# Ledger of designs, part 167: miniprotein binders against q53ft3

Target 1, 195 residues: q53ft3
Amino acid sequence: MFGCLVAGRLVQTAAQQVAEDKFVFDLPDYESINHVVVFMLGTIPFPEGMGGSVYFSYPDSNGMPVWQLLGFVTNGKPSAIFKISGLKSGEGSQHPFGAMNIVRTPSVAQIGISVELLDSMAQQTPVGNAAVSSVDSFTQFTQKMLDNFYNFASSFAVSQAQMTPSPSEMFIPANVVLKWYENFQRRLAQNPLFW
Short names: E, the ipSAE of ESMFold2; O, the ipSAE of OpenDDE; V2, 0.75 times the mean of E and O plus 0.25 times the DockQ between their complexes.

## First folded at step 18 (miniprotein)

Design sb2 (at its last look DockQ between E and O 0.85; V2 from the best seeds 0.65)
Fold by OpenDDE base, look of step 18:
Structure sb2 (fold): chain B 195 residues (1-195), chain A 97 residues (1-97)
Amino acid sequence: as target 1 above (195 residues)
Amino acid sequence: SDRERLIIKAKMAARWLRLALELAAEGNTEEAKTAIEFAIRLLRRIEELATTPEEEEIVEQAIEAAQEALQLLEQGKPDEVEEILQEAIELLEELIQ
């Protein structure tokens, strides 16, 4: 039903069911993890009116688990990216996974998914810095990429008087690059998924 | 409260059974079985939360119906599960009133 992905690691498609409505993935060496992707496998959807609350658990200095609500997955939003690197020193939140007296190895964290009614999920507040907005992140990345390209290209700009003959080279006027940049920005603003 | 937890789980179980009905009708037999299995796990928890003989009886009947539906799917008889699953859903609806 659920999958978990950490960059540079094998995808996990077999969650441990720890209760009738609770699933858990183990994350070894969690201190090296910045982002986690939680997603539905597509084999079975949530029933109508249900979704999943996604939690992160890591051991504190005493080896006790600290749980934090990251966000949600639903049929309408079957995948989500969470930043967990900044949470490793955060405060715990209320969670449905109980007092798991599991002597955990200090290096192993967990992703927990609680299958719940959507109405109940709406009453919960995720930790503020965990959810990565895919649209905002994409837009920011694209903008940075565009700016980087424009700055790079502009660094090679020369005036006509500074040009030396090079019959083997093709030249693109700087105003063409600027026009392209402006057009691309306009399209991106209208629809981030215009391609 | 235990009663609130019982009601929530009953609602969830009913939703899983409704999904199972849809999946079975579409020919997604394996997914339908999974949905029923989830419902049965919830029903077992509800059984533990039940405080009256009436609640216990309703939950037991729902479990029996769900198990029968699962058996029919395992036997390759998806056309026969609709009535049984509907009965289980109705039992759960009675439980949450």
Scores: ipSAE 0.491, ipTM 0.811, lowest interface PAE 0.9, mean pLDDT 86
Fold by ESMFold2, look of step 18:
Formats: sequence, structure tokens, C-alpha cells
Structure sb2 (fold): chain B 195 residues (1-195), chain A 97 residues (1-97)
Amino acid sequence: as target 1 above (195 residues)
Amino acid sequence: SDRERLIIKAKMAARWLRLALELAAEGNTEEAKTAIEFAIRLLRRIEELATTPEEEEIVEQAIEAAQEALQLLEQGKPDEVEEILQEAIELLEELIQ
């Protein structure tokens, strides 16, 4: 029902069902991950009036796992990008995944999805700065931002014949900006989350 | 309380069964079976939360109805599941009351 994607890794489409209404994905080597995408595969929708609360859990060999609410997925918002880098260690709240007795390798974090009534989800507050736009919107926004920057910077380009001497001022050749734009655009097309 | 948790699970199970009705009517038999299986898992949890003989009987009947619907879909009889799924939904609505 759900997929989980991390840049540079194979997509996961086989969540482990750990309860009647709860699913998890393992995130090995979580310290190298900045963003994770959670999305609905499209094979089966949520029933009307239901959706998914998305949680993140740090591995902790010294205590109970700490789960933090990242945000939500619903039929109306079937994909979401969550930033997991910079989440505060040890910050947690009451959550539906505690006491599930899920044993894991110390370097493995988890994404948890709790299927719930929408009314229950409306009363929950995600940790700040976790949610990002959907993957499609992120890629489109990023491409527009790249175009805007390149066009803006290029509007200030002058040839050597046009330059006025300004010994206290530093200059960047226009080809450097073009090379940066082309490299970034190429990497974005290969992996929208390479950053 | 156990009663409050039972009501929440019953509402969720009913919503999965209503989705199963829609999927079966559309000819999406495998998806309908999946929805029923989610509902059955919720029903098993409701059975654990039940505290009265009346609740236990209602849940047992709902499980049996959902299992019958699942078998009918496996037999390629999606047109025959509407009444039995509706019966299961009505049993869940009774639990919610």
C-alpha cells in the first residue's frame, strides 16, 4: 500500500506490517539520510475518512525507541517529502508505536505509518520543519528556482569590452555560473533529492 | 478505555468494509479482498477489547460475515458479497452505539 524512497537507494515497496493498522520501513545507515519520501503505491487507497500519520524513529540501544510525528499522507496528498536530518535526539511524544517490541540493528532507523481516522489525525502536531512539498512539486519548484537564478545572474553579464575598471570588486566569469547551472540541472534530473 | 478503543477500531473496520463494497462493485476483486483482510485484522483486535458477551457475539458474527465475503470473492462471486458485507457493516455500527 505504501512506498518509501531515499535518494540514491532502491525504493522500498514492501512495508512490514507490525499491527492491524501500522506499517514500518527500515532505514539503514540513517545518519547519511537527509530526506525521505513516503507515498501511496496506488494499489489500494485509504477508505473515505481515513489517512496515514507518518512517524520517524531513531535507533536507541539504551532505551525505548523514540517516535516523532513527521506529517501525513492521505488520498488527497498521496506523497510527501520529510526532512529527517537535524531532528532533535531524544525528542518524542506519546505515539502509537511504543511497546510494539520491534527489535532492530543499532544503526537502523524506521519510518512508521499509522492508519487512522482523519478526525484523529487533525488533532496531531508534527515536529517542526519536517514536512516538505511532494516530490513532483519539489522537482518543479527546484527547476523554476534554477531557471530564475540563472536568468537573473545572466542579466548582469558583460563582455570584457563592456567592463569598467573596478579594482576593489571581484568578478566571476559567466561560464562558471553556466557550468554550475548545467551540472545542477543534470544532477536534479538524475536524482531529484541529491542535495 | 477499552470501550473507546473498541469504538475507534469498529469505525475503521466499517470504513474498510465500505471500501471493499465499492471495489468489488468495480470489479477490483483483489483490492476488495485486501480491504476485507484489513477489516478482519481490526475485528480481531476488537474481539480482544470486547468486555461483554453482547460485544463478543457481535464481533464474532462480523468476523464470520467478513470471512464469508472473502471466500465469495475468492470464488469469483463479487456480485454476491454486497448483502453479507452490508450485514458486517451493520454489526459494526451496532458496536459503535
Scores: ipSAE 0.678, ipTM 0.890, lowest interface PAE 1.0, mean pLDDT 80
ESMFold2 (binder alone), look of step 18: mean pLDDT 87; pTM 0.871

Design sb20 (at its last look DockQ between E and O 0.92; V2 from the best seeds 0.00; counts 0 for: repeat 5 A from 31)
Fold by ESMFold2, look of step 18:
Structure sb20 (fold): chain B 195 residues (1-195), chain A 97 residues (1-97)
Amino acid sequence: as target 1 above (195 residues)
Amino acid sequence: SDRERLIIKAKMAARWLRLALELAEQGNTEAAAAAIEFAIRLLRRIEELATTPEEEEIVEQAIEAAQEALQLLEQGKPDEVEEILQEAIELLEELIQ
């Protein structure tokens, strides 16, 4: 139902269900993670009137989990980017995960998702420094990535007069790269989550 | 209190069953079955919270109805789940009152 993505790692789509309404993703080597994306896979929506509260947990100096509310995912906001780099030394908050039988491994943090009624979620307050505009931040990051790719590819552009025959090498006209860039950017502006 | 927690879980279970009904109507039997499974897990928790014979009886009947609906979906009979899911939802609505 949920996915969890960290830059440079394979996406996780197989959350461990730890209670009737709670799901967990493990984040090994969490000290190297600055942002995490939590999103709905699209296989099953929430029922009307329900959504998910998203928590981050890390082991404290005693190895005990410290849970912090990051924010929410809903049918109307099906993905969110959370900044966790400032949370690895913070204090815990009230949370529904408690002392569940969850595996604790050194240097492994967890993302927890609690499926709840929207009315119950409306009374909860996320930690302030984790709040990120998921759509705007994702769009800005993706825009910078697209600009970087286009500038990189364009720096290798060669005119037809400069081409040397090389039967083992494939070539793409520069306008194809530009057209791809323009189409991708247009689609991203229309639907930031089209990917 | 146990009653307050029971009501919250019953509301959630009813919403999962209504989603299951909608998904089954759309032909998405795999998602419908998953929604029923979520509801059953909530119903098992409600069973632990029940404190009166009336609550216990209602929860037991709701579990049986949800399990029957799940079996029908797994047998490839999604057309036959509407009435049974409605029965389970009505039982949960009684429990909430």
Scores: ipSAE 0.684, ipTM 0.889, lowest interface PAE 0.9, mean pLDDT 79
Fold by OpenDDE base, look of step 18:
Structure sb20 (fold): chain B 195 residues (1-195), chain A 97 residues (1-97)
Amino acid sequence: as target 1 above (195 residues)
Amino acid sequence: SDRERLIIKAKMAARWLRLALELAEQGNTEAAAAAIEFAIRLLRRIEELATTPEEEEIVEQAIEAAQEALQLLEQGKPDEVEEILQEAIELLEELIQ
């Protein structure tokens, strides 16, 4: 039903079901994690009027779990990105996950998803800095990716006089790449979801 | 309160069963079965929260109906689950009133 992704790590598609309505992912070496993506697999949707509350849990200095509400996933918003790096010193919030006496290794955090009624979720307040604005973050990511590609491609640019004949190679003029970039930027500015 | 918890879980179970109906109609038997399984887990919790013999009986009947529907799906008979799932939903609605 749910997946969890940390950059540079394998995607997790098998959550541990700890209750009838609760799922947990383990995050080893959590101190190195900046962002976590939680998403629906698309195999089973939420029933109408239901969604998922997403929590982060890490051990405090005494080894006790500190839980914080990150945000929500729904059928209408089946994925979300959360910044957790700044939360590692935050205060705990109310959570539906009981005293899991899980002798946690100090380096392991958890992502918890609680399946709840949307009406109940609306009464909850996520921690302020956890939810990355999806549209802004996506736009920024796309822009950075485009810039990275353009810079990479441009690094290989040579003048006609500098070209070495290679019959097996096809060449694309640099101005074509620039035109593509400009067109893509324009489209992205008009509608970030134009694809 | 325990009664409030019971009502919330009953509403959730009914919603899972309704989803199962929709998924079965669409031919997504696997997802429908999973939805029923979620409903059954909630129903078992409701059974533990029940305080009257009438509530216990309603929940027991709902569990039996849900299990029958699950069995029908596993047998490849998605067309036969509509009536039995509707019965289970009606039982849950009775429990909520």
Scores: ipSAE 0.346, ipTM 0.754, lowest interface PAE 1.2, mean pLDDT 85
ESMFold2 (binder alone), look of step 18: mean pLDDT 86; pTM 0.851

Design sb3 (at its last look DockQ between E and O 0.70; V2 from the best seeds 0.55)
Fold by OpenDDE base, look of step 18:
Parts: C-alpha cells; structure tokens; sequence
Structure sb3 (fold): chain B 195 residues (1-195), chain A 97 residues (1-97)
C-alpha cells in the first residue's frame, strides 16, 4: 500500500504492519538523511473519507523514541516530500504508535503511517518545517537551474572585438539568451506547470 | 473513550468494506481481498472493545460475513460477494447507531 524513498537508497515497498491501521518503515543511518518521500503504491487506494498521517520517529539521547507528525498523504495527494534533517532536535508530539518497545539501534529512525479518518486528520498540526511544498520546491529548483544556466552561458560571453574567426561555429547573441530567460521566468510565474 | 474508539473503528471498517465492494464490482479481486483483510483486522479490534452482548453479536456476524466474502473472492466468485459485503456494512452501521 505504501512506499518510502530516501535519495541514494533502494525504494522500500514493504512496510511493517504494526497494527490494524499502522505501518512502519525503518530508516537506518537516519542522521545522514535530509529528505524522505512517502507515497502510495497505487495497488489499493484509501477508502473514501480516509487518509494517512505520516510520522517520524528517532531516538533521543536516552534512546527513547521521539515522534513528530510530518504531514499527510491522501488519494488526492498520494505522495509527499518531508525534510527530516532539522527535526532531530525537536520536541515530541502526540502520536498513535504508543510505547512501542522498539528495540532500536541508535542509528535507526522510523517513518510511521497511521490510516485515519480525514476528519480526524484535519485536527492535527504537523511540525512546521517538515512539509516541503511540491510546487514551491519545483519552482525553486527550476529557478536555480535557470540561474545556473544563465551564469554558465554568460561566462563565455565575448564582445565582437574579442571574437576569433571560426567559420565552422554558430554564435548566439547574448541578448537572445537574456530574452529567453526573461520569457521563461514570466511563463513560470504565471504557471509553474506550463509545459 | 472506549465507545468512541469503537465507533471510529467501525466507521473505518465500513469504509474498507465499501471500497472492497466497489473493487470487486470492477473486477479488482486482489485489491478487494486486501480491503476486506483490513476490515477484518479492525473488526477484531472492535470485538475487543465491545462491552455489551449485542455489540459482540453484531461484530461477530460482521466478521463472519467479511470472512465469507474473502473466501468467495479466493474461489474466484466476485459476483457473489456483493450481497455479503452489503450485509456486513449494514451490521456495522447498526453498531454505530
């Protein structure tokens, strides 16, 4: 039903079911993890009016689990990206996973998914910095990519007086690149998914 | 309260069974079976939360219906599942009231 992905690691598609409505993924070496993706596999949807609350658990200095609500997945939003790197020093929140005597090795964290009624989920407040807006992230990435390209291209800019004869090469005026950049920025601002 | 927990789980179980019914109608037998299995797990928890003989009886009947539906799916008889799942859903609705 659920999958979990950490960059640079194999995708996990087999969650441990720890209760009738609760699933858990283990995250070894969690201190090296910045982001985690939780997603539905598409094999079975949530029933109507239900979704999943996504929690992160890590051991504190005493080895006791600290649980934090990251956010939610639903049929309408079947995947989510969470930043967990900044949560390692956070305070614990109320969670439905109880005092699970999970014999945890100090280096292993967990992602927990609780299948719940949407009405109940609406009353819960995720930790503020965990949920990465997909749209915002995409926009930021695109902007960084564009800036990188522009900076790279402009580094090769030469005046006509500095040009060496190369009859076999085609040249693009820098103004054309700038115009393209400005047009692209405008379109991106209007609709981040214009393509 | 235990009663509130029972009601919440009953609502969830009913929703899983409704999903199973729809999946079965669509010919998605494996997914339907999975949904029923989730419902049965919830029903077992409800059974533990039941405090009256009436509640216990309703839950037991719902479990039996769900198990029968699951068996029919495993036998490749999805067309016969609808009536049984509907019965289980009605039992859960009675429990919520």
Amino acid sequence: as target 1 above (195 residues)
Amino acid sequence: SDRERLIIKAKMAARWLRLALELARQGNTEEAATAIEFAIRLLRRIEELATTPEEEEIVEQAIEAAQEALQLLEQGKPDEVEEILQEAIELLEELIQ
Scores: ipSAE 0.334, ipTM 0.744, lowest interface PAE 1.2, mean pLDDT 86
Fold by ESMFold2, look of step 18:
Structure sb3 (fold): chain B 195 residues (1-195), chain A 97 residues (1-97)
Amino acid sequence: as target 1 above (195 residues)
Amino acid sequence: SDRERLIIKAKMAARWLRLALELARQGNTEEAATAIEFAIRLLRRIEELATTPEEEEIVEQAIEAAQEALQLLEQGKPDEVEEILQEAIELLEELIQ
């Protein structure tokens, strides 16, 4: 039902269901992670009147889980970007995961999603700096994703003279990707909210 | 209290079953079954929270109805689940009162 994405890592699409209404993704080497994207896969929506509260958990100095509310995903906002770099030393928040039997590995954090009634979610307050609500932070994350995509795609570029012919495959010229990248960067610099 | 927690979970289970009904009407059998499975997990938790004979009876009947609906979907019969899903939803609405 949910996906979880960290820049430079494979997308996770197989959340572990840990309770009747709770789902978890593991984040190995979490201290190197600055942002996480949580999104709905689109396979099944929330029922009307329901949504998901998104939490971040990391082990504290004693190895105990510390859960912090990041924000929400709903049918109306099915994807969200969360900044977690500043949360790894924060205090916990109220959370529905309780004393769950979660295996604690020193370098593994978790993203938790609690499926709830929207009325229940309205009573919750996310930690104040988790959501990427700053235009500068959103622009920086988007710019890093664009750079990563372009550098990745470019690293596989070959000239036509170096190609192994494959007439049944569809190809695009590498310059199309470059032109798209340059145009998108200019538009983003002019108005980070041009979407 | 246990009653307050039970009511919240019953509301959630009913909403999952309403979604399952809509999905089944669309012929989205796999998605409908998933919604029913989420509802059943909530119903089993409600069963643990039930403290009166009336609550226990209603939850038991709701579980049985949801399981029957799931069986029909697994048999490839999404057109046949409407009445039993409606029954399960009505039982949950009684539980909420």
Scores: ipSAE 0.674, ipTM 0.886, lowest interface PAE 1.0, mean pLDDT 80
ESMFold2 (binder alone), look of step 18: mean pLDDT 87; pTM 0.868

Design sb4 (at its last look DockQ between E and O 0.68; V2 from the best seeds 0.70)
Fold by OpenDDE base, look of step 18:
Structure sb4 (fold): chain B 195 residues (1-195), chain A 97 residues (1-97)
Amino acid sequence: as target 1 above (195 residues)
Amino acid sequence: SDRERLIIKAKMAARWLALALELARQGNTEEAKTAIEFAIRLLRRIEELATTPEEEEIVEQAIEAAQEALQLLEQGKPDEVEEILQEAIELLEELIQ
């Protein structure tokens, strides 16, 4: 039903069900993690009027779990990106996962998903800095990627007078790259999901 | 309160069973089974929360209906599941009132 993704790691598609309405992913070496993606697998949807509250848990200095509400996933929003790097020193919030006296290895955190009625979810307040605005973040990422590519490509630009014959190489005029960049920017501005 | 928790879980169980019914109609048998299994786990918790003989009886009947539906799906008889799941949903609706 649920998947969990950390950049540079294998995707997790098998959550541990710890209660009738609770699922957990283990995150080893959590201190190196900046972002976590939680998503629905697409095999089974939420029932009508239901969704998932997503929590993050890490051990405090005493080894006790600190839980924080990150945000939500629903049929209408089947995936979400959360920044967890800044939460590692945050205050705990109310959570439905109970006192798990699990002697946790200090390096392992957890993502918890609580399947709940949407009406109940609406009353909960996530921690302010965890939810990454998907549209804004995507647009910013795309823009940075495009700028990076353009700058990289432009660094190799030479005038005709500076060119040395290389019959085995193909050349692309710089103005073609610029035209592509401008067209892509226009399309992105019109519809960030144009592909 | 325990009563509030019971009602919330009953609502959730009913919604899972309703989803199972729709999935079964669509021919998504494996997903329907999964949905029923989720409902059964909720029903077991409701059984523990029940405080009256009437509540216990309703939950027991709902569990039996859900288990029968699951068995029918395992036997490859999705067409026979609709009536049974509908009965289970109605039982839960009675419990919520």
Scores: ipSAE 0.759, ipTM 0.921, lowest interface PAE 0.6, mean pLDDT 87
Fold by ESMFold2, look of step 18:
Structure sb4 (fold): chain B 195 residues (1-195), chain A 97 residues (1-97)
Amino acid sequence: as target 1 above (195 residues)
Amino acid sequence: SDRERLIIKAKMAARWLALALELARQGNTEEAKTAIEFAIRLLRRIEELATTPEEEEIVEQAIEAAQEALQLLEQGKPDEVEEILQEAIELLEELIQ
């Protein structure tokens, strides 16, 4: 249902479900991460009246989890960029993740998503400066996501001489991906909000 | 406290089942099954929170109805799930009261 993306890393789309209404992504080497994108995959929407509260958790000096509310994802806002670099020295806050039965190491943090009623979410206050609102930051994350997608897709390119025939499968020419990538970059450079 | 948590999860389960009903009406069978599976996970938690025999009976019936709806969708019978999903939703509404 959810995805998680860090600049320079492969996207994660397989959240671990840790409770009936809670999902987590592991973030190894979290100290090198400044921003994270959390988004809905689009496979299924939230029911009407529901949404997701997004949390960041890191281990303190004793190895105990410190949870902080980053913000929200909803059907109306299905993706969000969160700044986490300043949170690694912040204080924890009240959170719905309580006791978590997850093995944790000192260098691994987590992004938690709690699926909740919107009325319950309205009572929560995210930590300050977690949400990224600047156009420059959005453009930088979007550019890195585009680079990641193109590099991943192009790593599977083969020439016609290298292809093993598979008549039941559909294929696309590699130049279609390149043309899409170049067009999108041009449009983003002209107007970061063209979409 | 257990009753308050039970009500919140029952509201959430009812919302997932309402979404499943709408998705099934649209012919979105795989998405409907996913919504029902989320509802069942919530119902199993409600079963743990139930404190009275009446609550326990209602949640058990709701689980059975939701599981039957899943089976019908797996059999490719989305037209047959509407009444069963509505019954499950009504059980949850009774549980909330």
Scores: ipSAE 0.649, ipTM 0.880, lowest interface PAE 1.1, mean pLDDT 80
ESMFold2 (binder alone), look of step 18: mean pLDDT 87; pTM 0.865

Design sb5 (at its last look DockQ between E and O 0.65; V2 from the best seeds 0.56)
Fold by OpenDDE base, look of step 18:
Structure sb5 (fold): chain B 195 residues (1-195), chain A 97 residues (1-97)
Amino acid sequence: as target 1 above (195 residues)
Amino acid sequence: SDRERLIIKAKMAARWLRLALQLARQGNTEEAKTAIEFAIRLLRRIEELATTPEEEEIVEQAIEAAQEALQLLEQGKPDEVEEILQEAIELLEELIQ
């Protein structure tokens, strides 16, 4: 039903069902993890009016689990990206996973998914910095990429008077790059997913 | 409260059974089985939360209906599953009232 992905690691598609409505993924070496993707496999949807609350658990200095609500997945939003790197020093929140005597190796964290009624989920407040807005993040990334390219390309700009003859090289006018940049920004503003 | 927990789980179980019914109608037999299995697990928990003989009886009947539906799907008889799932859903609705 659920999958979990950490960059640079194999995808996990077999969650441990720890209760009738709760699933858990183990995350070894969690200190090296910045982001986690939780997604539905597409094999079975949530029933109507239900979704999943996504939690992160890590051991504190005493080895006790600290749980935090990251966000939600639903049929309408079947995947989500969470930043967990900044949460490793956060305060615990209320969670439905109880005192799981999980023999935790100190280096293993967990992602927990609780299948719940949507009405109940609406009353919960995720920790502030965990949810990565997919659209905003993409837009910001794209803009940074564009700016990086423009800065890089413009650093090589020379006037015609400064050009050294190189018959084997092709040259692109700087105004072409600028026009491309402006057009791309326009398209991005109209539809961030135009590609 | 235990009663509140019972009601919430009953609502969830009913929703899983409704999904199973839809999946069965669509010919998605394996997914329908999975949905029924989820419902049965919830029903077992509800059974533990039941405090009256009437509640216990309703939950027991719902479990039997769900198990029968699962068996029918395993036997390749999806057409016979609809009535049984509907019965189980109605039992859960009675429990929620």
Scores: ipSAE 0.424, ipTM 0.783, lowest interface PAE 1.1, mean pLDDT 86
Fold by ESMFold2, look of step 18:
Structure sb5 (fold): chain B 195 residues (1-195), chain A 97 residues (1-97)
Amino acid sequence: as target 1 above (195 residues)
Amino acid sequence: SDRERLIIKAKMAARWLRLALQLARQGNTEEAKTAIEFAIRLLRRIEELATTPEEEEIVEQAIEAAQEALQLLEQGKPDEVEEILQEAIELLEELIQ
């Protein structure tokens, strides 16, 4: 039902359902992430009168989760870009014995989506720095989304000598994907809102 | 309270079932099944929250109706689920009262 995208990474489309109304995506190496996009895949809409509250969780210095409300997705706004770089308040300590650590705890944060009645969502207040509407952030995210799509599509490339005939399957030349990528990059640089 | 949580989840389950009904009418059978599955997960939580025999009976009937609707969609009979989904929705509205 949901997708989660971080610039420079493969899109995630298989949320873990952790409760009857809650879904989670893991974000490994979260310290390197500045923005995340949460979106509806388009397979099934929310029922009328419902939507999704989007949360960000990261471990604090003691490994305990810290949850913050980022904002919302709804049928009327099925995707949103959230800035999370200002939400990582866990500052690592530098001290002589800390530098001797050979084993690192995995640095994994989470994006949570809670499916709720719209009336319940209207009473919630997101953290003030999460939602992003600036053209520069949109442009940067969209460029990295294009990089992600190109890398994904390119991972399926085969040479003509490697093809096996399959009458029920359609193929496209790999250069079509490259041409689309180059054209979209150019158009985005000229007008980030052209589509 | 348990009653307030039950009411909220019953409202959500009813909305998923209304969406399932709309999807089934449109011939979107796989999507309708998904909506019913979400409703069933909510109904099982409602069953845990129920505190009276009346609430327990109503939620059991709603689960049975939703499960039958899901089976009919699996059998490729989307036109036959409308009355069953309406029954489940009415049961949930009774829980909300």
Scores: ipSAE 0.647, ipTM 0.879, lowest interface PAE 1.2, mean pLDDT 77
ESMFold2 (binder alone), look of step 18: mean pLDDT 87; pTM 0.871

Design sb6 (at its last look DockQ between E and O 0.66; V2 from the best seeds 0.69)
Fold by OpenDDE base, look of step 19:
Structure sb6 (fold): chain B 195 residues (1-195), chain A 97 residues (1-97)
Amino acid sequence: as target 1 above (195 residues)
Amino acid sequence: SDRERLIIKAKMAARWLRLALEMARQGNTEEAKTAIEFAIRLLRRIEELATTPEEEEIVEQAIEAAQEALQLLEQGKPDEVEEILQEAIELLEELIQ
C-alpha cells in the first residue's frame, strides 16, 4: 500500500503493520537523511473518506521515541516529500504511535503512517517546515522576491526629462528590467527549478 | 472515549469493506482481499473495545462475514461475495448507531 524513499537508498515497499491502522518504515542511519518521500504504491487506494497521516519518529536523549506529524497522503495527493533533517531536536507532540511499544534501534528513525478518516486528519496540524515547500510555495516565494526586486528597481525609475546629468553613470532602461522580469516569470511558470 | 474509538474504527472498517465490494465487482480480487484483511484487523480491535453483549455479537458476526468473503474470493467466487460484504457493512452501520 505504501512506499518510502530516501535519496541514495533502495525504495521500501513493505511497511511493517504495527496496528490495525498504523504502518511503519524503518530508516537506518537517519542522521544522514534530509528528505523522505512517502507515496502510495497504487496497488490499493484509500477507502473513500480516508487518508494517511505521516509521522516521523526519532529517539530523544533518553531513548524514547518522539513522534511528529509531517503531513498527509491521500488518494488526491498520493505522494509527499518531507524534510526531516531539522526535526531531530523538536518537541514531541501528542501522536497516535505513543502507546505502541515499537522496538527501536538507537540509530534507526521511523516513518509512521496512520490510516485515518479525513475528517480526523483535518484537525491535525503538521510541524512547521516539514513539508517540503510545495512547488506552489516555492513559486510564491520566488514571485514575492521578484516582485520585491521589481518594486525596488522601479522606485528609481525616472523619465529622461527628470534625469540629472551624470556622464559617469550607466543607466538601464526600465523596459529591460521589465522584460527580464517577464522572462523570468515565464521560466518559473514552466519549471520552478529551472536554475 | 472507548465508545468514540469504537465508532471511528467501525466507520473505517465499513469503508474498507465498501472498497472491497467495489474491487470485487471490478474483478480486482487481490485488492479486495487486502481491503477485507484491513477490515478484519479493525474489527478485531473493535471486538476488544466492545462493552456490551450486543456489540460483541455484532462485531463477531461482522468478522465471520468478512472471513467468509475472503474465503470466497480465494475460491474464485467473487459473485457470492457481494451479499456477504453488504451484510457485514450493515452490521457495522448498526454498531455505529
Scores: ipSAE 0.713, ipTM 0.906, lowest interface PAE 0.6, mean pLDDT 86
Fold by ESMFold2, look of step 19:
Structure sb6 (fold): chain B 195 residues (1-195), chain A 97 residues (1-97)
Amino acid sequence: as target 1 above (195 residues)
Amino acid sequence: SDRERLIIKAKMAARWLRLALEMARQGNTEEAKTAIEFAIRLLRRIEELATTPEEEEIVEQAIEAAQEALQLLEQGKPDEVEEILQEAIELLEELIQ
């Protein structure tokens, strides 16, 4: 249902579901990460009246998780960019993740998403200045996302001569992906906020 | 507090089932099944939070209705799930009362 992207890394699209209403992405080598993008894949929307609270967790000096509320994703705002570099020494937030499974290594940070009623989310206060405010930083991060998607999709390209017949599967021509990529880059360069 | 947590989970489960109903009406069978699966996970948690025989009976009936709806979708019968999903939603709304 969710995706998570860090610039220069492969996109993560397979969140670990850790509870009936909670999803987690692991972020190895978290100290080198300055920004993270959390987004809805589009496979299923939230039900009306619900949304997602997004948290960041890192191990403290004792190896215990410290959770901080970054912000929210909803059907009306299905993606968000969060700055996390300033949060690695910050104070913890009230959070719904409780006693998470201790088996995880303490050197890995996590992004947690808690699916909640919107009324419950309205009482939460994110850690200040987590959201990205710079248009140039947003454009650079978004360009990395576009490059990552294009490279991933292109790695599966085959020529028509290399295809084996598979009547139960659907295929898309590779030039459709290229045209989408070029069009998106053009629109992003003209208006970084068009999406 | 356990009653308050039960009510919150029941509200969430009902909203997932309403989404499932809408997806089934649109012919979006896989999305409807996914929404029902999320609702069932919430219903299992509600079962753990229930403290009265009345609450336990209501949630048990809601789980059975949601599971039947899921089976009908697996059988390619999305037109037949609407009444059963509505029954499950009404059970959850009674539980919320």
Scores: ipSAE 0.688, ipTM 0.893, lowest interface PAE 1.0, mean pLDDT 80
ESMFold2, look of step 18: ipSAE 0.687; ipTM 0.892
ESMFold2 (binder alone), look of step 18: mean pLDDT 87; pTM 0.875
OpenDDE base, look of step 18: ipSAE 0.682; ipTM 0.893
ESMFold2 (binder alone), look of step 19: mean pLDDT 87; pTM 0.872
OpenDDE base, second read of step 20: ipSAE 0.705; ipTM 0.904

